# Ledger of designs, part 23: miniprotein binders against p40896

Target 1, 331 residues: p40896
Amino acid sequence: MLMPKSVALLRIRYTLEAALARGFTTVRDCGGAEGFLKAEIRQGSLNGPRLITCGHAISQTGGHGDLRSGALPASAFDSCSCHFGQVGVVADGVPECYKAAREEFRRGADFIKIMGGGGVASPTDKISNKQFCDDEIKALVDVANSYHTYVTAHAYTAEAIQNCIKLGVKGIEHGNLLDERTAELMAELGCYLTPTLVTYKVMGSDQFSAFLGPENSRKNTEVLYKGIDAMKIAQKKKVKICFGSDLLGPLYGYQTQEFRIRGKVQTTQEILLSATVTPAEMNGLGDKLGQIKPGFIADLLMMKSNPLDDITILDEPESNILFVMKEGRIY
Key: E = the ipSAE of ESMFold2; O = the ipSAE of OpenDDE; V2 = 0.75 times the mean of E and O plus 0.25 times the DockQ between their complexes.

## First folded at step 13 (miniprotein)

Design J5 (at its last look DockQ between E and O 0.11; V2 from the best seeds 0.00; counts 0 for: pae E 11.8 > 1.5, pTM E .685 < .8, other shape alone 4.45 > 2.5, SAP 74.409 > 70, placed apart)
Fold by OpenDDE base, look of step 13:
Structure J5 (fold): chain B 331 residues (1-331), chain A 114 residues (1-114)
Amino acid sequence: as target 1 above (331 residues)
Amino acid sequence: SGKWVIANGELITNGDVMVYVELPEPVTDREEIKELLRKLAEELAKKLKEKGLEAKEVAVVVIENGRIVEVKSVTLEKPTNDAEEIYKEAKELLEKLYDGRPVKYIIVAVSDLE
């Protein structure tokens, strides 16, 4: 959702505090969160999870990150930067990709997010579309490599996923339409998959039936039922899996439902690993986060019940979390 | 029943039988810390008895300046809901691990309750 920056800033405190209260001590944002938020959290001006940010997702014209109305020329949108919530920026060609990635790093990005395929919520693309040419993806990867970090890509189809990871992309967001061959390749290359099943479930629910337009609703339905299968395939092929939700705006409160959904295809231990150790490793923090060991950051959840007995306990943080400790401080 | 939840060596959660205190100011006095620990053990034991549960494991996590310094646990030879036994085991771990650093939080929890 696009909202004025001022409004977003007024809401950000609640959003961050709520995420922390739900038990998330670290959150990776894959589009929209600006670097200054990290400073405010570190300084204590904001209470929230530790943020790992990419700034704006980088997209081609007409790509998944391009939310401009197709009914208007590009020039119609040049006059106003007043909108907070640009999940993405548009870059076409190698020079623009260089510039876009470098700008995100200049502004404090920890990694780069790209739109490597079509999406559900975007108005002008098809899920089946590959996005970016090979040279553009390579350019983005090269820049990220120069900063000793990674590129992750939004991609659904096997084709889009393979195209990205063969060019050095190290993460795949969603991946709902991956096949066995793709999963094998992901595992071989050490690529990380971050399923986000809850977003499709929530957006497809009656409660939020108006959240997506008709076309986007159709797209959502297409990927919703495939996500579980994709996860099973990825698990079988031993792909490294991270926890994700990809919820937008008013849907943030449903973050923990991902635990419930994943419980259908993963063990509790696998789910917990995906929410701790694996994402820490992906982000170069494997020696600091995701484990209770000497030298690690003291992020802890104290709970009333054991989620190993029932994963749904993690989906009811209000009743089950006694306290959240982040970096040795109880909140 | 409650127990510690560990995933790949990470202690994530404990059961509902837990007590803790946040100190207004960090404390370095060992005897004061021990006394607080005793009180917490007594409270924990009371809760265990009320629920008809026994502790099978005692664990201590040492945190300093937001970092985990040490993690130790001991499996009890005999499950217990006795305050003195819980305190004894916790104290022994504390004596091994505490080096005079300021303490802001004291948490006493048990695992594998039955």
Scores: ipSAE 0.207, ipTM 0.622, lowest interface PAE 1.1, mean pLDDT 85
Fold by ESMFold2, look of step 13:
Formats: C-alpha cells, structure tokens, sequence
Structure J5 (fold): chain B 331 residues (1-331), chain A 114 residues (1-114)
C-alpha cells in the first residue's frame, strides 16, 4: 500500500531539516523533489537545504526509474533521495524524451537526470544494461541545452559513461566501474563525477543486506568493491569530483560517512572542495556559493575544530557543528 | 551538494584563513567589539606569519544571535600579514556594516593568499 500523503510530507520535512542540521546547506536532488518543495523552503515555511532539482529521473521502459515491478523501489537504494511522490518517469523514443524533459523543466527542474545504465535496486535491469539509445540521449541533451543547463546520468560501467558523455551528458552519478581511459575522457570533456560510496557500504552491512534481495545484493557487492578504485582513478586523472551520498529514507542519517570513505582517496582539502566549490561550479553558481567572498550567499558552518586537520569531525556533526547558517539565517 | 566549512582556529579552505570569537552573551559595545577585532587580527597575523603567507583580501562577518549576517570585505593594493594593517581594515569594515544590534559572533577572514 502506498504511503499516505501526510506521512510522506512529515518524513520529507524531517529529512530536509536533518540534512540542514548535518551541515548540508544546498542539496542537489536527482529524483523526487519537485518545484513546490523549493518554494516552501525559499518562503521559510519548511526548513531545509537550498534545493537544486531535476523533478523526476527519466528512464526507458524497464529501466532504473521504472517502478512497475518492484517489491523494493529503485529510489530506496540506488537513485536520488526519496521525496514525496514519484521519483521517476518513463519515456521511450525521441518524441517522448523531448516531452518528458520539457515537462520536468515546466515543473521547475534545474537540470535533467537520466538513467544511462542499469541499477542495483531496480527489479527489471542489470548493471551491464545500456539504458537509452543514442538518439534518445541526444534528444534529452538537446532539450537541456535549450534551457541552458545540463543532463546528468546514472551510470556505473565505463561503456555507459563513455556513451553518455560523448553525446553531451555533463555529469555522471556513481561511476563505480570507471576505468582510466574513461576518466581521461571525462576530464577532457569537462564532465563531473559524483561518487556515492557510502550507500553501497551501508547496504552491504549486516543490518541492511537483507533489504536488497539476492540479485540486488550481488549488484551491490560488485559496485562496492570497485567504487574505491574508480574514485582513485578519477582523482589521479583530475576528473571534477562532487560530493554525494545517494541515501534515502531511513538511511539518510549515514550521509556524512561519505567524508570518511573519501579520506582513502582524496586529501582533506579535495574532499571539502568536492562538497563546496566544485558542485557550485557544476550548477552555474560558482559566483554565489561555495566560498566566503563579497556577493556570495551567506552559507556557513561554524565548527569546534578544523576539518582540514581531521575530516571525520564532519561525520559527527551533532558534536562538532556549533551552528549552520543558510542565507544568513542560523539553524 | 554545497557546504561551507568554518572551524575555530586556523582553517584553510579554498585558500582562506579565518579566526572568530563566540561571545558568551550578545554584545552592543563598540569599544568591546573593536578590542575583539584587534585580538582576532593579531591571531590572524600570527597564523599568516607562521605559514609564511600574506593576504590580499580582508573580510569581516558579524552574526547577530540567530539571525541576519552581513559580510564586508576589501581587497588590498599590497598583500599583508601585519596585525595593525589587518586590524585597521577590519575596523573600517566593521564601521560600514555594524548597526548597533547585539553581536554574538565576530569573524575575521583573509583570502587571496600568497
């Protein structure tokens, strides 16, 4: 049975307030957060991070965003945050892709999210599947370009990533099976990678592994093992890396553990840049967010100690954050 | 996602260095605030000198208890790590941004380091 609307709204409120309290003053949502949430946060009737949204992730029939078959919704594990309402929509063929992308922009989206490859949690695809045909991807990119923004794609394999970025996709979500040649191409094309390693570590743990089912557990294990290596490759090849967690619902509290995981690959400064400057640049906000400078929006964290000395204090925000400021207001 | 990180003591994020003070109770006394700015400028200059750095931008942030923050900054013609020069610039910035409301936090930051 579907979750009552009132319960979904209460959980979204809690999730947004908690994310803000953990120090995330701006969040990019890759499925499920609609334009009305942005308005409620901007007006102050809902406390939460500034939202950069795609509305619904766009998928082919049977793809990662197709909800028609699952006992475990794809959005619970391997897609963007679960928010009130549907996380994905289905579009097959070029005309439907045009329409789906335009509809998301009509509803207030800031960018387009697509499924460029198979997922871990979805019931009808495999991680090795290529999702959209080339003409469909190009159509989605053309629409995003006409709105002066970008397409980002869910993709794990080097082949899926290369196909997407060669067709103009600017961002890759996850990318756990990235190889050196693909990383070089991403850097050459100025593409962004948003690894989300914490979700695979958490879903592979004893207390959560039963949640996936057997086939999804195998998918999760494969991507978990290779994700650290992929991030090392991306860092060495100077791919632009953003901070992300891909945690949903009851797992959202684990999002700060991504800071610890990244410590294996990135310097403390690189981790901080990936959560501030780089994502602001990706979203055309590099002149307004991510730094303390005149004319920049007053988003600040006051910490008890220096995260450059110990990045793990960001994984303990309740003990280490003195206050969170968003747009000049302390929370 | 976006996140700004500010910590008590020396923090170099995106090439910035800052110091701050949290007041046990809000303060409205301009002379007390100026004395705090002097101490912050001295601490900031010490940190710059220890690292062999100079800064070309000075910024002051004033935070009211729980609300509205204003940031003012100035770009210097010549980089500095001198405490009195930093204090002079921070004091001038304070005069431009401070409206007499109670202050809970005072931050002095420098950037454009070389």
Amino acid sequence: as target 1 above (331 residues)
Amino acid sequence: SGKWVIANGELITNGDVMVYVELPEPVTDREEIKELLRKLAEELAKKLKEKGLEAKEVAVVVIENGRIVEVKSVTLEKPTNDAEEIYKEAKELLEKLYDGRPVKYIIVAVSDLE
Scores: ipSAE 0.000, ipTM 0.314, lowest interface PAE 11.8, mean pLDDT 73
ESMFold2 (binder alone), look of step 13: mean pLDDT 72; pTM 0.724

## First folded at step 14 (miniprotein)

Design W1 (at its last look DockQ between E and O 0.30; V2 from the best seeds 0.00; counts 0 for: pae E 3.3 > 1.5, pTM O .677 < .8, other shape alone 6.337 > 2.5)
Fold by OpenDDE base, look of step 14:
Structure W1 (fold): chain B 331 residues (1-331), chain A 113 residues (1-113)
Amino acid sequence: as target 1 above (331 residues)
Amino acid sequence: SGKTWIANGELITGDVMVYVELPEPVTDREEIKELLRKLAEELAKKLKEKGLEAKEVAVVVIENGRIKIVKSVTLEKPTNDAEEIYKEAKELLEKLYDGRPVKYIIVAVSDLE
């Protein structure tokens, strides 16, 4: 499912270049990308999207960021090959949460990602699990606030989402099982939702049938079909929505399919805003990115046709994008 | 905004911009004017091919990785005439250009009211 860090590093150049070529001039990573990559991109050693990173997603023992099999001992976390993707770190209790968040910031994180509920790709948790105690989430939020940035949480259920956002979490990743009340609260609190519908679609496809084990496949199916409904609810309640894909390892190439999927519930304009203005705002870059205005960074796509007429053209960038400009440079 | 522009013969939507890269930055006003004329001609050609008329002309200038100028003017009457497009683009640029090197110039037209 995941690749070792060493392999990821070997492929990072291609991964970044490919993402840029697909039209993404800025990408937020919610677990795994190391801070040093940002400097390399800025310096031109790597060509790719501007990166916004959290480092490791912070998880409780047995949480969505803990990919250890239940059969492995506690000591296996640091040495076990099961953590190939290095997506997460484990922190239990307030002191460990403080340390974990501070460590990510020390390493150059722009924000904090937490696992606030159960996930699909983790072997030992249920989707219905609420993860972290209140004091732990508050600790993580407090640290992020001290750095004048935000916490985003992986969360599917209404319960998990509400628990997080009431404690100051400003982003929800996925949110596939949110209800109307939750969406209302998200809108009220100014929380950002980042749906990632494409990952479930791809992981559930025949082509990648071996990507998930049987249990994870079941969980994947559970959230896949709810995602569209969640989007409708969120849209209706005017939740701030960001574009996301959450593709892992070899699945990165499917990033643009999120445009096609979202076309079922969002207008083309709404989708484009979710990929420009809204995420720029979320990340404190609303005065620099996401709009064509004087003083803004010149991130532009030159296209053969108008995506407003058909959003699916963005799913075929090789045919429809003439060039990608990032910060005034054509790539 | 949702506006659709035709810039240098290609379509640009309101929040996605298309531009022309100059081989070298240009400061010469006459050269810039000539470029504008060529762009206007291309736009006019594209408009005619599509059976469209411009209702608005915009100029975009990019400098040092930043958008410097984004300005448009609504036309008194719709047009697909190159000279009219050029005139409007020229006027916009002359008004806004501060003499610094220009690397990218976008002349865009919209058929939207």
Scores: ipSAE 0.238, ipTM 0.647, lowest interface PAE 1.1, mean pLDDT 85
Fold by ESMFold2, look of step 14:
Structure W1 (fold): chain B 331 residues (1-331), chain A 113 residues (1-113)
Amino acid sequence: as target 1 above (331 residues)
Amino acid sequence: SGKTWIANGELITGDVMVYVELPEPVTDREEIKELLRKLAEELAKKLKEKGLEAKEVAVVVIENGRIKIVKSVTLEKPTNDAEEIYKEAKELLEKLYDGRPVKYIIVAVSDLE
């Protein structure tokens, strides 16, 4: 579990190169990716996806992103995206929230990630917890708006989601327990939902369920059971849905299984749009990425067969991808 | 985290496709046409091996990391004949090619029967 920085760097290189090989030409990281990785990829010194980053996820004391408890392995749960460096920062009160958000933008963040509700994996909270106070959330949103970007929030419950989006949060990560009223509000406000069903499927499997503690195992079971239904509700209410996996450490290779899981509730076109057009819109890149049009960046995936006929070929990238092109270069 | 983008714009989807990467960018129109002919021949072979015919032909040209040409045409009758595919691909390219260097040429067919 405990690794020197030099070993962690080698694992990050492998993870990024593998993700690109699986067809992910752009990845949005919601915590832990260091700014130097973004620069190295832009320079071509490291093969990997284009990164859209938040730097550190911002949490309150004792919240989901506060990993200071010594009991849980950081890499075993959904609260860490990067094995190198600190995943989150703690900010309590409005002044600290202003400073934390501004610090992440100073360090090169493209958006702000906050913990709007409790998680499955964190040591100190329950999925029902609200997390930040209203004035703290508004402070974070105000800073993001001043940088012409957005806040996205980790949140599972309808109450947490509604509180966040009413205060100006534009994105919700996970959202497994949303209800119809919440989905209606998300659609009305133009909010984005990024479900991450694969992580709960994998963590609930016989192979991996033991890595969760007893309390986190109960949390995981609850969110797994309701996650597919929440996706159906969001789709029916026309919430803008993005593709995400929220896999950590050795589990990252399972990310393409999200395509197969989504096939149970979305059409193939809806799934493809959620991985291309919709996230490009969310991140202000809708005129450059996510479509095959003149003037767009040449990020293309060539398949042996048409994913519109069978979405599961995207879950079998080694067998079905002829090549991955990023910025006009084949990898 | 864990998001990526797969380029599947509404303008073009390819059910069967072939491509060529040029070692050096090319500006010679006749060389480009010969490459299109070879791509059309390979594409027709793939269709015949599968017992299929196509009703849509598309061409994509990429240079300098950007998509420069993306065009398709719908045929009156399905085909798997290399010369017919080449003719349609050539006409698409001739109308749009502006003489700038080309790095990749992709020919795709869809609407298979």
Scores: ipSAE 0.307, ipTM 0.661, lowest interface PAE 3.3, mean pLDDT 76
ESMFold2 (binder alone), look of step 14: mean pLDDT 73; pTM 0.737

Design W2 (at its last look DockQ between E and O 0.60; V2 from the best seeds 0.00; counts 0 for: pae E 4.0 > 1.5, pTM O .668 < .8, other shape alone 6.839 > 2.5, SAP 72.584 > 70)
Fold by OpenDDE base, look of step 14:
Parts: structure tokens; sequence; C-alpha cells
Structure W2 (fold): chain B 331 residues (1-331), chain A 113 residues (1-113)
């Protein structure tokens, strides 16, 4: 499922260039991308989207960021640089949470990602698990606040979402099992929801039937069909919604399919806002990105047709995008 | 289907879009005007080919990786005439251009109401 760090580094140039070619001029990474990549992109050594990074997602032992099988010893984390996908780090207790968050910021993180609930791809947790104790989440939030940035959490259930956002978490990744009350609270608190429907669709497809094991496949199925409903609820309650894909490894190429899926629930305008204005605001870049206005960064797509007429054209960028401009440069 | 961009918080749609990337940034107003004329001619040609008339003209100018000018004007009368399109584009530019180097010019026309 995940690839070793060395392999990821070998492929990173292509991955970044491909994302840019698909029309993404800015990408937020919620686990795995190292801070040095941002400098390389800014300097022009790499061509790709502007990156906003969290470094490693911070997780409890046995949480969604702990990808160790249950059979591996505790020491396996420290010794195995070979863990497929350095997506996460493990931190237990307030002191370790402080250290983990501070370490990510030291290494150039723009925000903090935490695992606030169980996940699909992790082998040892249940989706229904609430992850981290209150004091741990508060510790992570406090550190992020001291750096004047936010925490976002992986969370599916209403319980996990509410627990996180009540403690100051400003973003929820996925949120597939949220209810109306949770959505109301998210809207009230100004929390951002980032649905990632395409990842479930692709991982659950026949083409990638071997991508998930049986247990993960079951979990995937559980959240896949709830995602659309969750989006409807969130939209109804006026939750701020961002565009996301959360594709891993070989699945990166399917980023644009999120547009097609979103079309079932959102208007084209809403989708475009979720991919421009809203995430720019979330990341403190609302005065620089996401709009074509004087003083804004010149990130533009020149297209053969109008996506307002049919959002699905964005799912075929190779045929519909004439060029991608990022910061006034055509790629 | 028309082209679009988001300007000043609004969606602007055009039936035809053209752009020019200058090899080097240009400050000469006459040169810029000449470029606009050529763009207008190209737009007019495309409009005629499609059987369309422009009701709106928009100009976008990019400088040093930043958007410098984004402005549109509704035309009094629909047109596919190059001179009329040029006139409107030129007027928009002249009102807003401050003499700094220009690298990109984008012109959009639409027949939307």
Amino acid sequence: as target 1 above (331 residues)
Amino acid sequence: SGKYFIANGEFITGDVMVYVELPEPVTDREEIKELLRKLAEELAKKLKEKGLEAKEVAVVVIENGRIKIVKSVTLEKPTNDAEEIYKEAKELLEKLYDGRPVKYIIVVVSDLE
C-alpha cells in the first residue's frame, strides 16, 4: 500500500509535476511530505504545486498513524526506517505530544495533523475508536496555537469529530460519519471539513482490490457510502468545505476524480470555491491565493471549455487544460 | 462553452479567451496597444467563426507573478468587430496601467447577458 521513503523520494519529482499538470497549483499534504520539498519547489529545483505540509501525522500507539502490525514489537518503530510510508509518528502522553508537534514545526511544518479517530488503512484500529485523550489533543492544539497555526484531525465519527473540535482542532479530514449536530457545531466553531471521497472509491474498485486487505476493505466500504451523505449534511449546515483527495502511492493519478464525485452533491461553484477560496482561507493565504484579483498570486488554469458548464472536464485535464500558470509562470 | 475566471470575487465567463506571453516584459504603451489590437483581431475572428458577438470584454494583466489588472466592461452593443473590442480593451488598460513592465495580457470576451 505505502512505499518506502527512498522510493517515494525517487518518484517525488514525477508526482509533483503530474499534480501540477493536473491543474493543482497548491497542495496541502496531511502526512508524509517533508519540509525541504517546499524550498526546492520555491527555488525551482522541483516543478510542482506550492506545498503546505504538516510533516508526519501525529498518532497514539495503535492509532491510525501506527501502521505496525499487531505482531510487531514496540521497538519496531524506532528501528524500522523501512516502515512503508512515514506518514505518521507515535506520541503518547502530553510531553510526547509537545515534543512531536514541536519537532514537526522544527522541520518546517505549516500546521499539525493528528489522528483523532480510527482509520481505513491502519491495521490495528477500528473506525469507531476515539484516538488521543483530551489532554493530548489539547497539548497538540496548544503547540500549534503557539506557532499561530492550526491542527487538523483525521476523524470519521461524530464522537471523534466533536471531541477534536471542542478542544480547538480547526480542521476535520474525511468526516464521513458526521451527523447534523456535529455539522452544526463545526459551522459554529468555524471548523473546516475536507472530504476525500475519491480515495474510498478508488481503493474499493476492482482495479485495486489487492490494495487493501480484507479488514481494511471492510472499513473502506463502511465509510465509502456515508461520505456523500456527510457532505450533504455538512453543506446543509453551512460547514466550510475544502477540496481533498487523500490518495496514497500509486493512486495519486486519480486526484481529479474528486471533482466528478463532488458533482453529485455540490454545485460547480461550490466545488471550485472548495478548491480555491476556502482552503486558501484555512491556510492563512486568503489574501494571496484562490482568486483572480489585483495583488494575488497569478495561479491560473487556461482551459478549452468552462468547468461551470460541466465540472467533469476537470477530471480530464490532459484534454481540457491548455496550460497551468503558477505564480505567473506557465508550466 | 465559454471560458471563465474569478475576478474580484465574481465569476467572469467568456466565449473566447486569448493571451500573449511576451518574451520580455514590456513597458512601451504603444507596443502594448499593438498587442491588444492583435488580440482583439484574433478574438473577433474566433467570434465570427462561432457566430457569436461579445457583450463583455475583460482584461487581465500579470506582472512579476502577481495579478496587476482585472477589469471587465459590458458593451453597449454586442459586437464581433475587432476595432470595437480593441477600443474597449484599450480603454480598460489605459485607465489602469501604471507603466510597469507587462509580461502577460489576457483578453476575454463573452456574449453572456
Scores: ipSAE 0.311, ipTM 0.681, lowest interface PAE 1.0, mean pLDDT 84
Fold by ESMFold2, look of step 14:
Structure W2 (fold): chain B 331 residues (1-331), chain A 113 residues (1-113)
Amino acid sequence: as target 1 above (331 residues)
Amino acid sequence: SGKYFIANGEFITGDVMVYVELPEPVTDREEIKELLRKLAEELAKKLKEKGLEAKEVAVVVIENGRIKIVKSVTLEKPTNDAEEIYKEAKELLEKLYDGRPVKYIIVVVSDLE
């Protein structure tokens, strides 16, 4: 049920180029974009954002990243912003987790992505699932620590989130069903949350309903309405919040709509911080990216009007961006 | 019609700006000064066409993929005069420019009346 690799490669290239044009000068990919893409972008043979990559997302057998059991094409339902061939790899048990994480670092990964809970688009799990045993998660964290970086985890429920962060996971992707206690714990531990609300809104729309089967549509509906409330809780408890969209293929054009959705619960300054300083900090780049200061990398957006006055202009990049500069070059 | 640079914790706003991208980085101070003069003249022209004056002038200089200078100054009174804009931009640049190659010079005016 997977797309041919040649088609997946063309779609990833288009997706990266389009994201840069929409003003995203750095993208963190949580599965599918391998480290070799970073070199091609640096060389200029591929135009696109600076990439921070995990390579493949690591899943248990039957987990969210395990696509073997009759899944739809990986690009349609994966949790990453870029798709290239295989999105995830399977590892069961501590030795396999060590090996899988080390293999991703050998291939150029900057961090480790794991599936810590069930997904919407994965046919063999439930949203309520916690995934991996504690020793497996600890093994993955231990490897990441030995490389001086972090593990981030896909998780929706309070229980899955708490299990991951107590074992040393530093980031949570999505988090649509977190509660106040979980947000307090995330803030205490200095963990990062990356909500991705736009993907559930888009996947539930009439124009894109063909991407989901009946059971996945029911899963999507469950998370669609709870995500805004979860973000309100996280913001109130001062959780470090990063910007993310989790959009795939033909849906990627909607990524800027996340700015508009966040306007319902965050101030314009908080939204801008979530897309600049906070993710730079998470990835150890806080002294080089995310601010306009001497010595920082020249990643700049020139806009027709001030997003501090109206955050929604970022959801209309084609009308409001005058140019995008990455590393001092205008694109 | 406004233009803004976006970064956390420090935002530079401007209603009118001009910039120049050099084909190759430049280290000649007289050439850089002449470029600033041309940029100030273009800014003044744009302000006069809009019937506006500016009370803030900012300069951004980019070299080697990095930001070298980000400074602004608030004027005692608004201006749309090219020489006044040039003088303020030159003073900002001279104070902080260390002689390294320059690839981009951006001059921004804001706080328009």
Scores: ipSAE 0.272, ipTM 0.646, lowest interface PAE 4.0, mean pLDDT 77
ESMFold2 (binder alone), look of step 14: mean pLDDT 77; pTM 0.783

Design W3 (at its last look DockQ between E and O 0.32; V2 from the best seeds 0.00; counts 0 for: pae E 2.6 > 1.5, pTM E .706 < .8, other shape alone 6.151 > 2.5, SAP 74.53 > 70)
Fold by ESMFold2, look of step 14:
Structure W3 (fold): chain B 331 residues (1-331), chain A 118 residues (1-118)
Amino acid sequence: as target 1 above (331 residues)
Amino acid sequence: SEVTIDGKWVIANGELITGDVMVYVELPEPVTDREEIKELLRKLAEELAKKLKEKGLEAKEVAVVVIENGRIKIVKSVTLEKPTNDAEEIYKEAKELLEKLYDGRPVKYIIVAVSDLE
């Protein structure tokens, strides 16, 4: 929806404060969170989780990150003044990919997010579409490597995932249709998978199915049913799994339901590691975050009971979190 | 190469599970005086013992956590030969843990926790 910038800014502040209150002391954002938000959180002007950001997700014309209406001219993406920040940016061809990735790093990005396959919510793509040509992906990876960080890619299908990771992409977001061969390759190459099942469950529910058009509803249904099986395959093949929710706007409050969904297919220890140790390692923070060790940053939760006994208490944070500590301060 | 979950101290995206019963103190400003820190431990042990006695419980594990400058400085526990709810016994064990590990740097938070309740 179209809204004034002032309203959009207030919603982001609320979203970040609420995520911290739910126990998320560090959040990796794969599109929309800009470097100035990191600065405001560091200064204490804004209460929220530590942010690891990509700035804008990078897409080709007509790809998943290209959220323009098909009725708008190609230049319309450049100048929407009522939208809070651009969620995605369009780059076609190797030189534009170099420039887009470098621009995100100039603006404070910690990593690069790309669209490696089609999505559910975008207006113009199919889930089976191959995004970006091989030379474009390699260009984006080369830029990220030059900044000593990584590229992560949105991808659902085995073919899209394999194409990305063979070209040096380190992470896969979603991956709902991966197969055993793909999971084996991901494990061999040391790649990370971030499943995000809650978004498909919530968007397919009676309350929220109207967020999708008819074709996107079909795409959402396809990925919803396959995602649980994909997670079982990835776990069995020892793929490094991170915690994610991929929730947008008003749906962000549902993020803790991912804990409950994963409880049906992973052990409580596997789920906790996916939300702590594994993502810290993916982002080069394994010596500072994700564990309770001397010298680590004091990001701590005090709970009423042990989530190893019952992971679902993390889906009820208001009832089960006694305090949230971030960097040694109770919030 | 381990991801170790010590007792009920579990990390999930900055989430911590503490012992079955715990007490803590936040200091208005960081403290470096070892005798003041010991006195704080004694007060925490007394409060913890009171909580255990009110519940009719005893504990076999005592843990101490110290936080300063946004960082975890000390996390350590000990398993006791026999369960206790006596303040002096809890204090003695917490003090020994702290003395082995405390490096003299300022302290902002002290947490004392007990587990393995009977």
Scores: ipSAE 0.353, ipTM 0.662, lowest interface PAE 2.6, mean pLDDT 76
Fold by OpenDDE base, look of step 14:
Structure W3 (fold): chain B 331 residues (1-331), chain A 118 residues (1-118)
Amino acid sequence: as target 1 above (331 residues)
Amino acid sequence: SEVTIDGKWVIANGELITGDVMVYVELPEPVTDREEIKELLRKLAEELAKKLKEKGLEAKEVAVVVIENGRIKIVKSVTLEKPTNDAEEIYKEAKELLEKLYDGRPVKYIIVAVSDLE
């Protein structure tokens, strides 16, 4: 069930404050967060992490961003308020892609998110689907380039990933089914991979067994066990890796579990870099964020113990973080 | 009000630097007076020394971080010639770092950390 925009807005303050309390001083949203939130955070009316936003993820009809059931008519997307202001928008063809991307930028997006392949949570697509035609992806990339920013794509399969990055997409979200050749190409092209292992783990848990329908649950299972392998491959090929969680709705509280999961594949240093330096660089903020250096923004965590000794302490922020400093202010 | 907290810190400078013991002070208002800053450093050093002794540790490195207007102004560390839990020695090193790097602009936070890490 899709959360109404009004309900999302009612919960956004808590969501933001909770993320900050968990130690995240900057968060990139890859679908759903509206640009105006950034201003509210800067002004202090909302307390939360600094936001980097794409607005709506742009998807084809029947793609991962099209959350309509197959039983709904085509008109339902345009007429139903329940579909507005959520994760995705639908754009088919080059002109609509131009318009969709431009609209997100008009509304304050920092980058563009596209659905380049099938997903888990969407009801009508297969994970194996390649989404968008080449000209559509190119159109989206061209628009993003004109705004001097990047496109990132949701993509699981090697085919979908390669298709996107060959057309100028600079980020890949998830990438659970990438192979060695794909990882090599990503490294060569300087693409960023953002694994989101925790979302699959949590959605597949007994506690949230009802979160996904049967078909989505099957898809979730398919990608869950491949995620760790994908990480190993990506590490081996020296792909630039960012920290991510991709948790929806009530699952936000599990953000820090990504640290624990990644500890199986990455060193503590690699994990910390993926959560600081690398994403800062990806977003053109490498000279301002992600490091404790003169001239950088003063984002700091005061902790009871050293995460280098045990990365899992970052999964227990309530016990291990004494305070969070964001831009020189303690929260 | 002045706030002093004990903790551990991690610095990501392309290199990750950790402090085993850390104290900080938040100044009610930004301060430019060198003597006041030195006095604060002394207090911080004393607190650090106390904590080191309580934990049975000696500092091998002293680091100073100064934050100004939400930006990091100073980040510098020095390796000690001899491990110590003496407040005066910690103060001396912190003071020297600050004197060399402080340019007289207002500071809001002073952080002093020590580490047993080489």
Scores: ipSAE 0.398, ipTM 0.719, lowest interface PAE 1.0, mean pLDDT 86
ESMFold2 (binder alone), look of step 14: mean pLDDT 73; pTM 0.742

